# Designs tried in a protein design chat: VHH binders against Death domain-containing protein 1 (DTHD1). Part 4

Target 1, 86 residues: Death domain-containing protein 1 (DTHD1), of Homo sapiens (Human) (q6zmt9r679to764)
Amino acid sequence: DNLLHWLAEELSEENAESLSSTLPLRRSTIQLIKLKNPDDLTEQIHEFLCFWKKSLPTFTDKLRLLARHLRKIGRSDLAEELKFKW

## First folded at step 20 (VHH)

Design j4 (from g3 with Q107T)
Fold by ESMFold2, fold request of step 22:
Order: C-alpha cells, then structure tokens, then sequence
Structure j4 (fold): chain B 86 residues (1-86), chain A 122 residues (1-122)
C-alpha cells in the first residue's frame, strides 16, 4: 500500500507523535507496533495507519476521516494531497 | 471473572527449551491483543512478545528468532515457546491482555496473570 507508506514518509519526523495520539488505535496495538520497529518511526507510522484502516468497515469514508486527522494535527497540505492521490 | 493463569515455568540449562501456557477465562479471548512480559528480580517488567487479535506477532529484539508466541482461540490459551534459553532470560513471565477499545487511555495491557518463574542456570 503505496499511499499509506507515502503518508508515513511525509510524517516521519514532523507531526508523527501528534498523529499517533489522535488515531483511534488500541494502546496494546501501538505498543506491539513499537516493539517490532523500535528505531524506525516511518515503519511505525505505516503500521499504525494500516491497523487503523483495517479496523474500519469497508463502507466507512476512510479518506474523509484520515484527512480530518491530518488537518487536526496541522497538516492540511497532506490532507489535500491525499484527496489528489486517492 | 476475567482470569489469566500461567504455567510451564521451571529450571533449565542454557540452550534448553520451555513452553509456557496461559489459560484465559471470563472474556472473548479472540477479540484481544495478548502478550508475554517478564520481570527479573529488582527490575521492571519488560515486554517480550505480543500477538494481535488478528494473529500477527511482534517480538523484542532480545528474543526474536528464539521465542515464538502463539494462540489457540478454541482453547482460550496463549503460548510462548522459548528455545535457546540464556541466563539473561531468567525472570517471572506474565501473560497480559490488552483492552479491546481504542478509546481506553490507561495501560497498554490491563489484565495480568500471577506469573510463572523461568530460571536458566548451569
């Protein structure tokens, strides 16, 4: 999944901490992802996004939800890029 | 009542193997992330391995390739196969369950067993 990995690369140092605190992920899942890749923030974020995506029903407007989270953390530029790449 | 009960600990020489079991009851086992932690005397608990509700696994670098976490949802049981054991693996091993909601802000794992002692010594 190129789109989520692209997003993870764009967030690797800028607002990654803010995004990880706002995505609705189980705290156990977050801890296990960090255990797997303790030194690789981009891979942690990519895994966070993948688990978040899998946790939602297919009919859910995942683009709108993700864009909202991106705007909330101050990355409206990425929210707009996401719409273009969808 | 939610319960986790570990078994399978013991004394083993370096290079040996042990298989830990954790019997779960009082909750829908398959819906929860599960993990093994360990605690050496005088040290904090450390996360050793975890298994997501979906079946994917994650390991601490210190045990990757030697330990295998698995679950049997039909038996409500979590396992840890420990191979190539080293003296630094000596600890009390705990089974732990994570809350099944993304909105819980507390600890990553909220239910714990009593622990089972693993001693690796020549």
Amino acid sequence: as target 1 above (86 residues)
Amino acid sequence: EVQLVESGGGLVQPGGSLRLSCAASGFTFSRYDMAWYRQAPGKGRELVAGIYSGGDTSYARSVKGRFTISRDNAKNTLYLQMNSLRPEDTAVYYCARGPDTPWYKGTPFDVWGQGTLVTVSS
Scores: ipSAE 0.553, ipTM 0.850, lowest interface PAE 1.3, mean pLDDT 86
Fold by OpenDDE, look of step 21:
Structure j4 (fold): chain B 86 residues (1-86), chain A 122 residues (1-122)
Amino acid sequence: as target 1 above (86 residues)
Amino acid sequence: EVQLVESGGGLVQPGGSLRLSCAASGFTFSRYDMAWYRQAPGKGRELVAGIYSGGDTSYARSVKGRFTISRDNAKNTLYLQMNSLRPEDTAVYYCARGPDTPWYKGTPFDVWGQGTLVTVSS
């Protein structure tokens, strides 16, 4: 997912921690993602996002939800840009 | 009662192979992420391998290519196939279960077995 990869590149380590706490992901999932990519924050975030997106029902407005999470962690700038790129 | 019981540990020579098993009971095994941890003497517990409820796997760099984690949901059993064993693999190996809810923000893995000792020595 190129869009999610872009977003992953724009997020800081602090943002990543905040985002992983707000996303409805199992803590075990997060740990296993980190295990796989211990030195690649971008790939960790990308996998977080991909896993999250994949877990959502088809009828879900994924863009709206992701934007909400971005605003929640203080990245309204990315939320707006995401909508533009979507 | 939720329970994990490891088995299969023992003494093996360097380069040898060993297969660990973890028998799970008291919960719907197929719903949960599972993992193997290990703790060497004088060291902290480290995550070695994990397997999602969906079957995907992750490995620590130190064991990648040598260890294989797998699960048999029909038998409620987790496995760790260890090949090309090294002395530094000597440790107590623990089976662990991750909570099945995304809203639990505690420890990533919260159920543990008693552990099984693996000793790699010539």
Scores: ipSAE 0.875, ipTM 0.959, lowest interface PAE 0.5, mean pLDDT 95
Fold by OpenDDE, fold request of step 22:
Structure j4 (fold): chain B 86 residues (1-86), chain A 122 residues (1-122)
Amino acid sequence: as target 1 above (86 residues)
Amino acid sequence: EVQLVESGGGLVQPGGSLRLSCAASGFTFSRYDMAWYRQAPGKGRELVAGIYSGGDTSYARSVKGRFTISRDNAKNTLYLQMNSLRPEDTAVYYCARGPDTPWYKGTPFDVWGQGTLVTVSS
């Protein structure tokens, strides 16, 4: 997912921690993602975003949800950019 | 009662192999992510390998290519096949369960066994 990869590149480590804590993901999933990619923050973020997206029903407005989570962690700038790129 | 019980630890020579087992009871095993941790003497506990409820696996760089985590849901058992063992693999190995709720943001793994000792020495 190129869009999610872009987003992953724009998020700081702090943002990543905040975002992963707000998304409905098992904490074990996050730990296993980190285990697989210990030195690649971007890939870690990309993977848990992809995991999250995949876990949602097809009828879900995934863009709206993701934007909401981004605003929640103080990255309204990315939320707006995401909508533009989507 | 939820319980994890490790077995299979022991003394092995460098280059040897060992297979650990973790018997799970008291919960629907197939729904949970599982993991193996280890703690060497004087060191902190570290995540070694994990397996999703879906079957995908992740490994620490230090054990990748040598260790294999697997699960048998019919037997409610988690395994860790350890090949090409090294002295630095000496540790107490723990089986751990990850909570199955995505809204729970506490500890990534909340159920632990008592551990099984693996000693790699010539």
Scores: ipSAE 0.895, ipTM 0.962, lowest interface PAE 0.4, mean pLDDT 96
Fold by ESMFold2, fold request of step 22:
Structure j4 (fold): chain B 86 residues (1-86), chain A 122 residues (1-122)
Amino acid sequence: as target 1 above (86 residues)
Amino acid sequence: EVQLVESGGGLVQPGGSLRLSCAASGFTFSRYDMAWYRQAPGKGRELVAGIYSGGDTSYARSVKGRFTISRDNAKNTLYLQMNSLRPEDTAVYYCARGPDTPWYKGTPFDVWGQGTLVTVSS
């Protein structure tokens, strides 16, 4: 959870929009997250990541999948830091 | 057929309370995010409160602390307890269901009830 919050702090608004479009999240979930934290981008992103993590089977390689999404949105720098921190 | 039917609206004085209900049928209620929207006269519909399939809740800033959304999965019913009502809460309130498909790019809520009118006036 600390790692996901660190990541949420490092992402920009443009990154968050790109991430919400690539993550397998329900449209309703995204809208409710934004309703909950309308002025707190970091908390919105943190919630996106938490819901995404909960949607995965327990044996899924979360690190590799998250790093892939980060590279896809243009943040390969964070993908590398994530691998180091994991 | 998937249906949502709201009830519980009415006329109430400022400071009063109402409880709205939404009876759901034709789908596995517990698997879906649910929400209440409202549409004030002359305005578009706005999201008021939501409850995730897992039970966590989310509220618009204007209603936090006054409204409580809840669900009873055994009765297939969504609720909105509305306390400390204000004239600006006057609206038609709609129950809505979010689609259970993560890759769907359509609307965030795809099934709607007919609405129930809440009027808050002295």
Scores: ipSAE 0.470, ipTM 0.810, lowest interface PAE 1.7, mean pLDDT 85
Fold by ESMFold2, fold request of step 22:
Structure j4 (fold): chain B 86 residues (1-86), chain A 122 residues (1-122)
Amino acid sequence: as target 1 above (86 residues)
Amino acid sequence: EVQLVESGGGLVQPGGSLRLSCAASGFTFSRYDMAWYRQAPGKGRELVAGIYSGGDTSYARSVKGRFTISRDNAKNTLYLQMNSLRPEDTAVYYCARGPDTPWYKGTPFDVWGQGTLVTVSS
């Protein structure tokens, strides 16, 4: 959970928009997150990640899946740091 | 047939209260994020409040503390309790349903009711 907040702090505005388009999240969930914190990008990203994590089955390797998404948005550096911070 | 039907609108004095209801049918209500939008004369629709399928809520800053969204999954009904109403709250209020899958990439809310008019005036 601390790990997701760290990641939310490291992502740029452009990264966040790209990530929101690649994460398998309901579009309604994304809009309600933005409604709650319209001026706080870090908190929006943190909530995106938390909802995404909760939407996955407990048997899922969430670290590897998140790292794959980070590579797809061009942040392989964060994908490697995520693996280290595990 | 998927359907959303709003009720509870009307004319109310500033400072008054109204409770809006949205009766849902034709789908598994509990699986869906739901929201209330409003459209004032001459303006676009704006998102007012939402409730996730899991029960958490979000509010526009202009209504937070005055409006309460809730759902009764047993009755397939969405509610909006509107307190401390202001003339600026005058609008047609719409109930909306979000798609139930992360794989849908279209609009955030895709099923709408016909709306219920709320007029706040002396």
Scores: ipSAE 0.490, ipTM 0.820, lowest interface PAE 1.6, mean pLDDT 86
Fold by OpenDDE, look of step 20:
Structure j4 (fold): chain B 86 residues (1-86), chain A 122 residues (1-122)
Amino acid sequence: as target 1 above (86 residues)
Amino acid sequence: EVQLVESGGGLVQPGGSLRLSCAASGFTFSRYDMAWYRQAPGKGRELVAGIYSGGDTSYARSVKGRFTISRDNAKNTLYLQMNSLRPEDTAVYYCARGPDTPWYKGTPFDVWGQGTLVTVSS
């Protein structure tokens, strides 16, 4: 997912920790993602974003939800940019 | 009662192989992420391998290519196939279960077995 990869590149480590805490992901999932990519923060973020997106029902407004989470962690700038890239 | 019971540990020579098993009971095994941890003498517990409820796997760099984690949901059993064993693999190996709710923000794994000892020595 190129869009989610872009987003992953724009998020700081602090943002990633905040975002992973707000997204409905199992803590075990996050640990296994980190295990697989221990030295690549961008890939960790990309992977848990992809995992999250995949876990959502097809009828869900995924863009709206992701934008909401980004605003919640203080990255309204990325939420706005995401809408243009989606 | 939720329970995890490891087996298959023992003494093996360097370069040898060993297969660990973890029998799960008291919960719907197929719904949960599972993992193997190990604790070497004088060291902390470390995550070695994990398998999602969906079947995907992750491995620590130190064991990748040598260890294989797998699961048999019909038998409620988790496995760790260990090949090309090294002395530094000597440890007590623990089976662990991750909570199945995405809203739980506590420990990533909260159910543990008693552990099984693996000793790699000439």
Scores: ipSAE 0.879, ipTM 0.959, lowest interface PAE 0.5, mean pLDDT 95
Fold by OpenDDE, fold request of step 22:
Structure j4 (fold): chain B 86 residues (1-86), chain A 122 residues (1-122)
Amino acid sequence: as target 1 above (86 residues)
Amino acid sequence: EVQLVESGGGLVQPGGSLRLSCAASGFTFSRYDMAWYRQAPGKGRELVAGIYSGGDTSYARSVKGRFTISRDNAKNTLYLQMNSLRPEDTAVYYCARGPDTPWYKGTPFDVWGQGTLVTVSS
């Protein structure tokens, strides 16, 4: 997912921690992602975003949800850019 | 009662193999992510391997290519096949369960076994 990979590149470690804590993901999932990619923050973020996205029903407005989470963690700039790129 | 019970630990020479088992009871095993941790003497507990409820796996760099985590949902059992064992693999190995609620943001793993000792020595 190129869009989610772009987003992953734009997020800081702090943003990633905040975002992963707001998204409906098992904490164990985050730990296993980190285990798999211990030295690659971008890939960690990309992977949990992909995991989150594919865990949602098809009828879900995934863009609006993700934008909401980005605004919640103080990255309204990325939320707006995401809407443009989506 | 929710319970995890490890077995299979023992003394083995360097280069040897062991298979650990973890028997789960008191919960729907197939729904949960599971993991193996270990704690070496004088060190903290570290995540060694994990397996999602869906079957995908992750490994610590130190054991990748040597250890294999697997699960048998029909038997409610988690396994850790350990090959090419090294002295630095000496530790107490623990089985752990990850909570299955996506909105719970507490500890990643909430149920633990008593552990099984693995000693690698010539």
Scores: ipSAE 0.893, ipTM 0.962, lowest interface PAE 0.4, mean pLDDT 96
Fold by ESMFold2, look of step 20:
Structure j4 (fold): chain B 86 residues (1-86), chain A 122 residues (1-122)
Amino acid sequence: as target 1 above (86 residues)
Amino acid sequence: EVQLVESGGGLVQPGGSLRLSCAASGFTFSRYDMAWYRQAPGKGRELVAGIYSGGDTSYARSVKGRFTISRDNAKNTLYLQMNSLRPEDTAVYYCARGPDTPWYKGTPFDVWGQGTLVTVSS
């Protein structure tokens, strides 16, 4: 998903750390993502978001959940932009 | 009882191949991310390769292209095919299981086997 990759490009290392602690991701999954792309933060974040999205039931309002997470880490600007890009 | 048991280690010449196996028991194998770590003499353990519950794989740069991790969920077995072996691959290799919940905040891999020794030497 191009939208998740756009979001990954807009997030800082600080945002990524905050987001990874908020998203319900397995610690093993996080470590394996980092193993694959140890020096490419954008790709790590993109994979975090993709694994998170795959873990949700189809009926789940994924946009609302992602926007809520973005607001909690202090990126309400991205949460609003996400709504318009969805 | 949750157990992981490695096998297949041994002595091999540089350029040779080995296949490691890890028999898993006491848990629903298919639900878990699995990995191989190794520990060389005098060094810490390092993550070598991992396979997600969904089947995707990830490799350390030092082994990518030479090692292949795989799983057989029907046989509850994890594998590591090791080709083009080098002396620096000499280590005890460990099979490891990751917890199957995002709410666990401990180590990324929490269940370990006893290890199998791989020695690459002429």
Scores: ipSAE 0.592, ipTM 0.866, lowest interface PAE 1.1, mean pLDDT 87

